VHH binders against q9y6x5. Designs and how they scored, part 97

Target 1, 379 residues: q9y6x5
Amino acid sequence: LPPKLLLVSFDGFRADYLKNYEFPHLQNFIKEGVLVEHVKNVFITKTFPNHYSIVTGLYEESHGIVANSMYDAVTKKHFSDSNDKDPFWWNEAVPIWVTNQLQENRSSAAAMWPGTDVPIHDTISSYFMNYNSSVSFEERLNNITMWLNNSNPPVTFATLYWEEPDASGHKYGPEDKENMSRVLKKIDDLIGDLVQRLKMLGLWENLNVIITSDHGMTQCSQDRLINLDSCIDHSYYTLIDLSPVAAILPKINRTEVYNKLKNCSPHMNVYLKEDIPNRFYYQHNDRIQPIILVADEGWTIVLNESSQKLGDHGYDNSLPSMHPFLAAHGPAFHKGYKHSTINIVDIYPMMCHILGLKPHPNNGTFGHTKCLLVDQWCI
Below, E stands for the ipSAE of ESMFold2; O stands for the ipSAE of OpenDDE; V2 stands for 0.75 times the mean of E and O plus 0.25 times the DockQ between their complexes.

## First folded at step 3 (VHH)

Design n6 (framework vhh_7uia_1)
Fold by ESMFold2-Fast, scan of step 3:
Structure n6 (fold): chain B 379 residues (1-379), chain A 127 residues (1-127)
Amino acid sequence: as target 1 above (379 residues)
Amino acid sequence: QLQLVETGGGLVKPGGSLRLSCVVSGFTFSSYAMAWVRQAPGKELEWVSSISGRGGSTYYEDSVKGRFTISTDNAKNTLYLQMSSLKPEDTAVYYCAREGITYYKSGDYRVYGMDVWGQGTQVTVSS
């Protein structure tokens, strides 16, 4: 029968949490599988952009989800968490569940992964749940495992998304060891539940399981604020996105707006779109605004107000604090292998290989993940 | 029943000081961020200050920084706002509020939304 893959994301799971907290269930998973210690995500290090990069293998400038808040000047459309269902925003790429459904007589299943409740290129995930944060991990897991066992055509690709530890990382900050310890222990217990459920249903030995995340988390503070109102009057620009990467649409001459911003804070870099560093791969898309502000790690951009965030992400993707990890187990993966680093865009071609799918053109490099796989030679 | 009861408002001269108190009942307020919000005559609601559930982090609107201090007494379930160097523009009804946690589908996190409010206490800064 065709190979099967379950892709699990715990939002905001910073890689070094694995070294600073106890994860007995995750460590048992890793012992009989593989661990990638750091996954270098795409810029900007935000939830929607990075979740879409995992399933398309593309930089944000290529897949079109360039931020959690976006504006298209040509169509005058706005994208936000309250207005994210328009296929226009998602149609610049083909995610793996669409490819899975179109190449073979196969189904896909999704428990709340970003984009799975949107028809993309006229194709929606065969089975899906509309986003609702109140739905328990247990209910998401029950639906996914039911679909994996009881579908025709068979579900060969399934996704499961969970909001923690991101929500608590924002609320408490990653340096709050008491609160983060409780949250991370609960996540480890959920991983234990996942493994036990798959074993009980006879899926464990024949299912490939990837546990990963979209980004990390860094500590923020009231002492590290950049007040944009001290730099420039609101009448000169429209704000498309704020903190830690601000997207500025000028209402006057772009050079004049740039000159008011460029020396405003020693803890913020100001870029004209064409001057954004090439290493970010964040330039070639109409949804990227004419001026981009990038705050230094742990600094928050505000508008004449304070921020209650004790943790945040979105920062430079070279920062280890922004990196998640990847752990995997199953017939495609070696047992007890540890790898240092891959790029988040490398996950897509690896998953296509495991599922026997022809990948769409992408920014990933299959060679970066070959040492994880039993059917490949690691040089 | 969830209740927030503010006291300590009154008439004060410019440059004076007042301490507002908010007694909380019906929930453990150390588990929530708490805020002071004000409304000047004929104006919209304006956020003034917030404090994390443990009192470890405090946040202020720019116009009150260095003049106002937010604090808690967790044993008494009481939130305070110590106001000094008061200005005529500080004249407003001051509300104690519990901040709701808004975690969006996009993974954006905001804690500025208020889900439980007090009755308000009037602060008048005038000669």
Scores: ipSAE 0.104, ipTM 0.542, lowest interface PAE 4.3, mean pLDDT 89

Design n7 (framework vhh_7uia_1)
Fold by ESMFold2-Fast, scan of step 3:
Structure n7 (fold): chain B 379 residues (1-379), chain A 127 residues (1-127)
Amino acid sequence: as target 1 above (379 residues)
Amino acid sequence: QLQLVETGGGLVKPGGSLRLSCVVSGFTFSSYAMAWVRQAPGKELEWVSSISGSGGRTYYEDSVKGRFTISTDNAKNTLYLQMSSLKPEDTAVYYCAREGITYYKSGDYRVYGMDVWGQGTQVTVSS
């Protein structure tokens, strides 16, 4: 009947891990499918922003999830990972599961993808799980496959989110080969379990599966800290987000705050909102603060304290260390095709094409993903 | 089971030295910042010193700076506090503590204070 798509994210899966570690299950998936070696994500290279870009095809300034911690100057509302359920924050875009439910008589299913437990434009995923990090990958997979087989109207779009290797990347740093090897082997085993489950249930041959991620990871160090307290007193500003991109809301004259910060560290760029580089597409939204600080790769911004992270992300989206990959398999995809690079916003119009949906206006270019698809010409 | 065990406390004369040790088990201690916190009789808890999980950065309360040295031995999962030029005002119960870390829904990895404490070791500096 209608085409079906399962979108899987392994949070923080740096593209370069594919070259430095063995992934027998993922490699078998790729041999019969497609691989995009690098996906250029959106700035800032954080979890909530990039997961929402994947499903909307929009830059952060356009979809409104501009950071994991936000302040909206117009409404005076605050957003955080402990206060993320207000639809206000998610309503600046229409994610693909909403489009899937509204354009077609079809259902969507979600195992913890960011935003899927929030009613967006008065529409919540038909089937979903409230976020709970303690729920196993197996339980998430069991629910998704149950919903794919036993729904009316049929589930045609499903998402599955897993926190690793991001959690371990932060804890150990990506250069800890011993610990990262163990974590990445476990992820490859989970990919093997996923494929086996889909084959056992008769879903594998007719289901399109995309395995991707939102960002990479870079090594941090206690020797690479930027102490913001050495540059400016807390009485001059409100801190909306800290590291590696700090969002500064001045309590006094913006120019005075900027002047105190602009020469604070050789390892940090300080921007007035209107001076943020155009290539970031990170300027035109009320949730982007008047002053933004951007740390150099591997540097952590702190408030007179030690850093808790050995790995981090959020850095410049041109850095290869911030890039994830994309692998896909199914009736819509070629077999054994490798592509070098796409933009993360290109995933959305490709998914809309696979599902037969009319995409909302977006920043992706369908032409960039045509070579992956059997029903398209590359040029 | 998570456990921190402090040793090395005791009675010492002013100007003397002591070395406190904290052996940790049940977690990879190089992944956490560790701290020494003390409580003098009739006073509130006072932070003394912290060390990063890598051991590369150390921090001290002003009154102990230059007299105390915090260090780690990752192979032994042990945190140390070398105390020198001890003063009567250093008399306190000294606690080994681990920074509290949580992985959040947003993918943020943050500290929320100290979440695992040892039982403490008594240091008495008498004239």
Scores: ipSAE 0.104, ipTM 0.536, lowest interface PAE 4.1, mean pLDDT 89

Design n8 (framework vhh_7uia_1; at its last look DockQ between E and O 0.03; V2 from the best seeds 0.00; counts 0 for: pae E 18.3 > 2, unsure alone 61.5 < 65, placed apart)
Fold by ESMFold2-Fast, scan of step 3:
Parts: C-alpha cells; structure tokens; sequence
Structure n8 (fold): chain B 379 residues (1-379), chain A 127 residues (1-127)
C-alpha cells in the first residue's frame, strides 16, 4: 500500500501561542509525534505566498505567488482575491498534488488549500472543494476522510485548510488574551475532532498527518500608522499592494517616486527592486514591483487616517512573531521528538520523501528535516 | 431576522450624562465589531466609538475620548455607550451599527464601514 499524507493548515497560528495557551489535544498529538517549535517562513509573510511555498519548496520569487495582490508588467494581468483562478499566476511552479497525480495509480484531495481549485499545468486536484468560507471544518474533514477511504486510484496526498486563528488574529490582535484564548481553545477542539475522526475510520495508525501554518501575527495599533498620502500624491504611482509591504508601480520616473518616498517615515524602509535585501529572496520575478515599501513590525501603511486591523502579518520573516510551528504524527515520524527550527521551504522535499515522489528542483534542504523521520539519521 | 434596537436617548443639560443601550438579535454578538455612529441635523455621519468582541479593544473619536465609554454585556446581547460631560455639540441621532467586515480567501481582513444599522435614538443637549 502506498504511503498516505494529510497536510493541515490553521492559518496565522503564531508559534508562541503554544507557550502562552493550553492545547491538550495538540499536546497529545505531539507526545506521540514530532514538534518543530519555529518554522521560518518566506518573505512576504502572507497567506497565498507561504501556502504555495509549503507545497512547492520554493521562495516566492521562484514560484511566482509574490503577494496576495499582484501585477505582471509583461502581460498586464492583475491578481486578487476576486481574480485568482487564472492558471498563469500559479504555473511558475509544480505543487506536490500535481506531481503526486502524475504518478501511476495516485490521486490527490483538497479541502480549500490555496491553489487546489486552479488547474496548474493542466492538472487540478483529483478531488477538491471550491473555496467557500461558510463551509465548516467538520464538512471539510468529512470530505477529506471520505476521499481518503473511498477513492480509486487511492488518495495518497490530502490537504485541509482552516482560516482560524488568522481571521480572529486580525480582528482582535494577538495581545487580546480573552478573545484569543476562546479562538485557540476551539482550534484545539477541532484538532481533537480530527484525531477522533481518523481513529473512528481506521485511518489513524497508517496515515501521516502534518499540522502547520503559513505565518504568525503581530499586534497593530491606531498609534502606529504610516499615511502614504502624506508622502506622495496618487498621481505619481499605481498601488499594487498596500500593507505591511506596499508594491509601488511608478507613473512618472522611478527615481522621482523613490525620492518622494525615501525618508518619508522612520518606521518604513523604501527599496528599489535591485536593493531589496538578498536574505528575503524577493527580487527575481516580474511580479515584484519597481519600488517596495516594508513597514516595521506592528506598523500599518494606510492611505487615510485609520486602520481597521488590530493584528497583521506580512512583515520581515526574521521576526519570531511571523513564525508558525509544525507538528506531525504517523508511521514516517519519530514519537516524542522536538526540533527547534526549519525553513518553510524544507517541508516540500520532506513530504516528497514520505510519499516516495521525486521532488522538482526546490529551495528546501532535506537534511534539515531528517531528524523528524524514522527512516533517516540527522547527522 | 437581524435587529438593532437603541434606547436611552433624550434631553439632557450641558455637563449631564446619558447611557445608550443597543439590544442585538439575529446574530452572534461576539463574532462582530460593534460601533456607535452619530448624525447631527444637516451634517455627515460621524463615527463615535467601536468595540471588538466580548469586551475587547475599544476605540474613540478624539472629541469624545475621556467622556464616553463603550462596553458590552454578552449575557444580555447588549451594546452600551456611557456618555458624560455632554456638550451641545454632542446633539445628534445616535446609531448602533455592526461593522461590515470581509475576510478574504487570501487572508486579507478589511472593514468596509457599517453593514447593519439600528433606527437611531435622539440625544439633545440643551438648556
């Protein structure tokens, strides 16, 4: 029987929540599995970019999903939440479900993981759910488990995506202990439901399960706003993305726009594309705009006097507040092992190894995840 | 059926106090940010105060800071605005409102103003 893997994402699950709140179900999962305390994500630390990095093992400049809002100067196409299904945007990489389906006698299943409702290289997940935020975790789980048990060719790779705690992190901010405690307890209960369902259906002992996230969350404030309108008039540029990383397309000379923005705020760095720090791996793609603004942690770039977010992400990927965690359980994983840090791009080659797939060229290092796996030595 | 019902308005002298109440029905109170918005005759709508979740973070327009307090009672499904040191300039119809929020597929979170409104309650500050 081929090995099976379920990849679960709880959007915006900041790593240090594990230290500040109680997770009895997740802790029981970890006791019989593995925990990576910090996952260093890719820049920018946003949902679509990092979810695509998990399943491709590539930096954003390489896989082409460089933001949640994008403009391609060569083709003049625009990408947004309302215009995300054009395969053009996703075709710069091959996600793991596509590779899995190209193998003889294998299927993939998806409950709303970003990109799984798009045909990529003419291949869409064998089973998938169109994105709909009103669909419960229970219904997503029911579909995934049905497909894992009742498919021919067999589903060997399955994904499940859940919007919390990201939505509540934005609404309340991560420092709101009362509201975040309630949200995180509910997530722990959902993890308990997941394990119970897999046990009830006879899947638990033979299924590899990874629980992870794409990024963390930091506290924002009405006292930490950068008003872009005080720096430059709208007539000089087109705004492609706003906060906390603004993507600026000049309507006049690029140097003039740069000079108007440079030194505008002590809480924002202004980069010409060529000057973006190499450590971000955020430079070599036509979808990265000529000028990028990067706000300091907890600062929000606005066009008017107010921000509506109490929590946000997208900031520098060296910040611990931006880091998620990874927990895993199953026949491929050690029991009771704790690891400090991996890179988010390392998840892809590890998953390929577990599934017996040959990975496409990628930015991950298999050696970084060896200590998690029973069939490997980490020296 | 979604309903917001405001009470507690009336005539008050300058320097006086009033407590406005808004009883909410038809949705889960703790799932939304709630606001008080006012409109004086012939003027634009002015945001006064917001509260997020069950007694969470509170926000105020600068002219009411230190004078007004927004709060919730989840057991009663009720939003309050405690107003003190009232001025003639506070004379307006006060609306209880639910903030229109959209959480996008991409994880973007945006507030679009108010999507559900009460009928309003008149506050008059006069001799």
Amino acid sequence: as target 1 above (379 residues)
Amino acid sequence: QLQLVETGGGLVKPGGSLRLSCVVSGFTFSSYAMAWVRQAPGKELEWVSSIRGSGGSTYYEDSVKGRFTISTDNAKNTLYLQMSSLKPEDTAVYYCAREGITYYKSGDYRVYGMDVWGQGTQVTVSS
Scores: ipSAE 0.332, ipTM 0.729, lowest interface PAE 2.1, mean pLDDT 89
Fold by ESMFold2, look of step 5:
Structure n8 (fold): chain B 379 residues (1-379), chain A 127 residues (1-127)
Amino acid sequence: as target 1 above (379 residues)
Amino acid sequence: QLQLVETGGGLVKPGGSLRLSCVVSGFTFSSYAMAWVRQAPGKELEWVSSIRGSGGSTYYEDSVKGRFTISTDNAKNTLYLQMSSLKPEDTAVYYCAREGITYYKSGDYRVYGMDVWGQGTQVTVSS
């Protein structure tokens, strides 16, 4: 029987939610498997970039999905959450579901993971759902389990994406214990439903399941705003992305725009592209704009005096508030093992190992995850 | 079981307007993306417009952008296409379709990704 893997993301699940809220179902999942307490994600700590980093093992500059909003000056193409289906944006990397289904007698399935409804390198996931946020978790799960049980050639790699707790984290902020407790209880119930469905269908014992997330969430405040209009006339630049990492395309001399912005706020770093810190691995792609503005944790860059968000993400990836967790269960994984930290790019080579795939060149390190796996020596 | 029924087609002069309706039954309308697809005489199927079933994001083929508006009434399980500034090249059979789970390796998923289709309604734009 070929090994099978289900990769699940609950968007915006901050690592320390695990210790600050109750998760009876997730804790049972962890007890019977492995936990990585902190996953260091990639900069910028946004949804599309980090989901693509998980499945490619690449930094954003290398896979080309560098933000949730992008502009390519040569082709004049725009990328956004409403305009994300052009393969142009995705083709700078090969995600694991493409590699998987190009093997003989293998298929891939997807329930709304970013990029899985796009024909990347003329190859789309063998089974997929078009993105639709109103489709219930139950329907996503039912499709995934149907495909895992009934497809020819068999589905050996499947993905499942869910929008919470990210949506609620933005709405309430991570410090709103009452509302976030209610939201996270619902998430834990969904994890319980997932495990129960897999058991009922006879999949649980022989399916490897990873539950992870793309980023965390930081508390925002109306007292922590950076107003760009106070520092620079909007006519001097095109705004490609706003907060907390603004992407600035100058309309006038780049140095003039930089000089108008560099002292705008002590709570924001202003970088010329060539001066972006090397530790971000966020420089060598044409989609990264000539100037970026990086707000401090909990600060919001605005063009007006208010923001509807009480929580946000996208900040420096060294911040613990930006880090998700990873839990896993299945025949490839130890039982009851806890690991402190991996890099999010390390997940890809681990998944390739589990599936028996040869990874494409990537930024991950297999050795960082070997202690999670039963077939590896961990010393 | 699953049914999409289009109405509102007809003959209209260039520059005129029509509103197409698609009544949906047999599934939860707001849980799916819905689309309009058309076929002109002697031509292939052409994707026109899509909307996420909750009345969210809308998408348009370039030649209809600014002239056509897709919308929903979730209480009535009805999809609409408001067409204005109609041109002779808009002459086609217009189909209502549900975006679904596709099992294809290539092709234009905006057309081949539709799993439920209506019977179509004729729109004719003629002087």
Scores: ipSAE 0.000, ipTM 0.170, lowest interface PAE 18.3, mean pLDDT 89
Fold by OpenDDE, second read of step 4:
Structure n8 (fold): chain B 379 residues (1-379), chain A 127 residues (1-127)
Amino acid sequence: as target 1 above (379 residues)
Amino acid sequence: QLQLVETGGGLVKPGGSLRLSCVVSGFTFSSYAMAWVRQAPGKELEWVSSIRGSGGSTYYEDSVKGRFTISTDNAKNTLYLQMSSLKPEDTAVYYCAREGITYYKSGDYRVYGMDVWGQGTQVTVSS
């Protein structure tokens, strides 16, 4: 039988939550598998870009999902989390579920992973759920496991997405121990449900499962606001994305807009597109706007409004608060092994290896994950 | 004209019951998912319950599971929320809403793709 892989994402699960809170179910999962304590994600550290990096192995400039909100000046198209169904945005890369179906006589399944309900390169997952935040984890899990168990051609790759603890992180802030403890307890219980269901169906021993996340969460405050309206008139630019990385489309001369913004706040870096630091790998795409504003950790860019968010993400991808974790279990993985760090783009070549797929050109390094795999030498 | 009109709110003692109604006009809710959302004083909007289609799958917030029941009457084009074992913390304005396009919304609360809203009905649970 071909190897099978289930990729699970809990949105906004900061890596250090594992150290600061109790996760009995997840710890049992880790004990029988592997853990990567920190995953360095891609800049910007937002949901759509990072989820697409996981399944393509590409930096954002390469796969073309450069933010949760995008604008293409040539086609005049807009992308947002409520308007993400145009293949135009996704076709600059080939996600692994498409590769899985095209390279082998196999099927893919998806429960609300970003991009999975859109035909990419004229290919859509054989089984998928349209995104609906009202759908319970249980229903998503039931569908995924049904497809993994009863499909022909067999489902060999599946994705499962859940919106927590991200939403709660935004609401309460990551430093709210009381509320976040409650939220994270629920997440652990969901992991317990996942494991239990897999065992009940006889999938546990043969299914490779990866549990990961796209980004972390940092504490925000009303005392740490950057008001753009204090620096520049709104008539001089179009705001494509706001905080903590603002994408600015000038309506007047770019240099003039830049000059008005460059000294707006000591807690915000202002970059012309060509001056964006190379370490971000966030320059070589037309969808990146001419001017980018990057707030310091914990600072919020606002217009003439107050932010109600107590937590946020999207900041510098070198910040530990932005990093998720990765845990895995199954025949492909060692048992009881912990690894310090990998890059989020490294997950793609690893998954391709597990599934026996030829990876598309990517930015990941397979060598970084060899120690996690039973069939590889640990270098 | 799209319209949602809530009724059934009021004052009730802890442990009591209320039944909210939402009459829909301008569209057929059986083709959509419908939801109840509430807002307590000084708090953000909170999703309470959803139902897909006419009598379809139901979903509940954890805090109301086992106490609240969402349902529909297709003949009357009406959405219901049966509330039992009410608690003071259930005090809020309750809104009926239609779920349009759902999306990965990051924000202050769990956001559902609600595109049509009622005016709300006040529910007060107090001894």
Scores: ipSAE 0.006, ipTM 0.296, lowest interface PAE 9.4, mean pLDDT 92
ESMFold2 (binder alone), look of step 5: mean pLDDT 79; pTM 0.808
OpenDDE, look of step 5: ipSAE 0.000; ipTM 0.264

Design n9 (framework vhh_7uia_1)
Fold by ESMFold2-Fast, scan of step 3:
Structure n9 (fold): chain B 379 residues (1-379), chain A 127 residues (1-127)
Amino acid sequence: as target 1 above (379 residues)
Amino acid sequence: QLQLVETGGGLVKPGGSLRLSCVVSGFTFSSYAMAWVRQAPGKELEWVSSISGSGGSTYYEDSVKGRFTISTDNAKNTLYLQMSSLKPEDTAVYYCAREGITYYRSGDWTVYGMDVWGQGTQVTVSS
């Protein structure tokens, strides 16, 4: 039978949480599998962009989901979490579930992963759930395991997305040890439930399982605000995205807007699109606006208001606070192996290899993940 | 210190009116949605009403819609619940609560989930 893979994301699971809190269930998973301690995500370090990078192996400028709020200057379309189902936004790449369905006589299953409830290149995940944050982890897990066991053609690729610890990271901030300890214990219990369910259903020994995340979290404060209204009158620009990366569409001359913003705050970098640092790989897409503002870690850009967020993400992807981890278990993976760092775009070609799929051109390097795999030589 | 202090509860006859007030301290009031939640004797907590931080959006449980009005005075850091046409079934301890993060797929928020609670104020509707 073809190899099977379940990809699980706990949104906003900062890598160093593993060292600062106890995870008995996750540690048991890792003991008989592999751990990548740091995953270098893509810029901007936001949910939709990084989840799409995991399943395409592409930088945001290449896959087209460049932010959680976007404007396309060519088509004049707007994207937000309220209108995310237009295939236009997702069609600049081919995610792994589409490749899985088109290259092989195989099915894909999805519980809430970003993009899986959208037809991409006229292909939607064979089994999926429309996004609804009120649906429990247990119901998502029940659907995924049912589809893994009871589908024809067989489900060989499945995804499971959970909003925590991101929601609580925003609410409490990552420095709130009491509240974060409670939240992370609940997540560890969900990992225990996942493993136990797979064992009960006879899936555990033959299923490859990856547990990862899209980004980390950093502490914010009412004392670290950048008031954009103190820099520039809102009549001079259209705001496409606000914080911590502001996307500015000028209504007047771009140079005049840039000059009003350039020296406004010592805690914010202002870039003309062509001056965005090459290391971000965040320039070559019509959805990247003419001026981008990048707040320093822990600083929030606001419009003459206080922020509700005690934690946030979206910051520079070189920051360790923005990095998730990756843990994996299954017949494709070594047991008890620890690796230091991979790039988030490396996950896609590794998953294609495990599933026997030909990857689409991508920014990942298969060599970076070889040491995790039993069928590869690590030299 | 984060604190919510409810006042205005008491004994009222069926068909009567009461106004509950909640004075907020220790956080930026206009940055949070606020809610009223009640607990009747021997029953579970029941959400009653919510208001956005700006005061521009209000929401009501079906059984109180048209009878209760939620409002804020941001200058006074005060949340109100105006209760009219009160019924014996409205007898409960009423809690003022700060709404926490309701998680959207994009990682943004608004509206329902309680994280800071007041001590409660008793409302009794009897003849």
Scores: ipSAE 0.013, ipTM 0.240, lowest interface PAE 8.4, mean pLDDT 88

Design o1 (framework vhh_7zox_3)
Fold by ESMFold2-Fast, scan of step 3:
Structure o1 (fold): chain B 379 residues (1-379), chain A 125 residues (1-125)
Amino acid sequence: as target 1 above (379 residues)
Amino acid sequence: DVQLVESGGGLVQPGGSLRLSCVASGFTFSNYYMGWVRQAPGKGLEWVSDINSGGSTGYADSVKGRFAISRDNAKNTLYLQMNRLKPEDTAVYYCAKEGYDRWLTSWEKPAFDIAGQGTQVTVSS
């Protein structure tokens, strides 16, 4: 039988939550598996871009999902609707479920992972659920486990996405220990339910399971706002994305817009596209706008209004607050091994190795994950 | 099958009051953060108010001190008491369930799932 992999994402699960809260079910999972303490995600540190980087091994400028709201300067298309399923946005890369279905006679299954309800290069996940935030974790888990046990050709790659703790991180902020403790305990209970379900169905011993996330969360405040309306009039530009990374499309000459913005706030960096730091790998795509504003950690960009967000993400990917973790268990993984850091783009070539797939060209380095794997030499 | 059914809108004079109701079904109402969003003619969606599962509330600056959000978990019902109404409050009001919209990056666009037809509030003489 071919190897099987279940990839689970808890959106917005900041790495240091593991140090500040108790996770008995997750700790039992880690004890008999592996833990990567920090995963350095791609810039911008947003949900959609990072989920696509996990399954393609590419920087955002290469896979084309450069933000959760986008404008393509060549085609004049806008992407800002949760129901926008135009394959155009996704076709700059080949995600692992497509490779899985095309290289081997295998099936893929998906419960809500970004992109899995879209045909990409004319290929959609063999089994999938249309995105709907109202569907419970239990229902997503029921479908995934049913498909893992009852499919022909067999499901060898499955994904499961859950919106927490991101939603609560935004609402309460990560420093609200009382509310975050409640939310994180519920997530730990869901991990316990996942493991129990896999054991009851006879899947646990032969299934590789990765639990990870796309980004972290940082504390925001009404005392840390950057009001763009104090520096530039709305008539000068079209706003493609606002906070904490603003994407500005000038309606007048770019230099005039830049000059109005460059000294707007000491807590915001203003970049012409060609001046965006190379370390971000966020420059070479038509969906990246001519002027990009990057707020400092914990600062929110607004248009003459208040913000109710007590937590946010999207900030510089060098910030530890933006980093998720990765935990894994299964026949491919060592037991009781801890690793410090990998890049989020490294997950893709590791998953391809586990599944026996030839990866598409990617920005990940297989060597960074070799010590996690039983079939690899780690001194 | 999530359903949100708004009611209680109508025509009211400036300075008047209205109470909006929203009956929810198809999910465990008590577990979710609920809110009200509105759309004025020719405008986008604007967040008005929210309430978490425990009853803690938030309000837009434009309605603070005039509107009061509340919930009855036993009846799966969300309320918005609107007092001292102004012509600027004229809009279609939508009941919204906590949702995570991966496509939206701006907080100005509420990350809420709206599912109902809304209820029209018109403030004029």
Scores: ipSAE 0.000, ipTM 0.211, lowest interface PAE 13.6, mean pLDDT 88

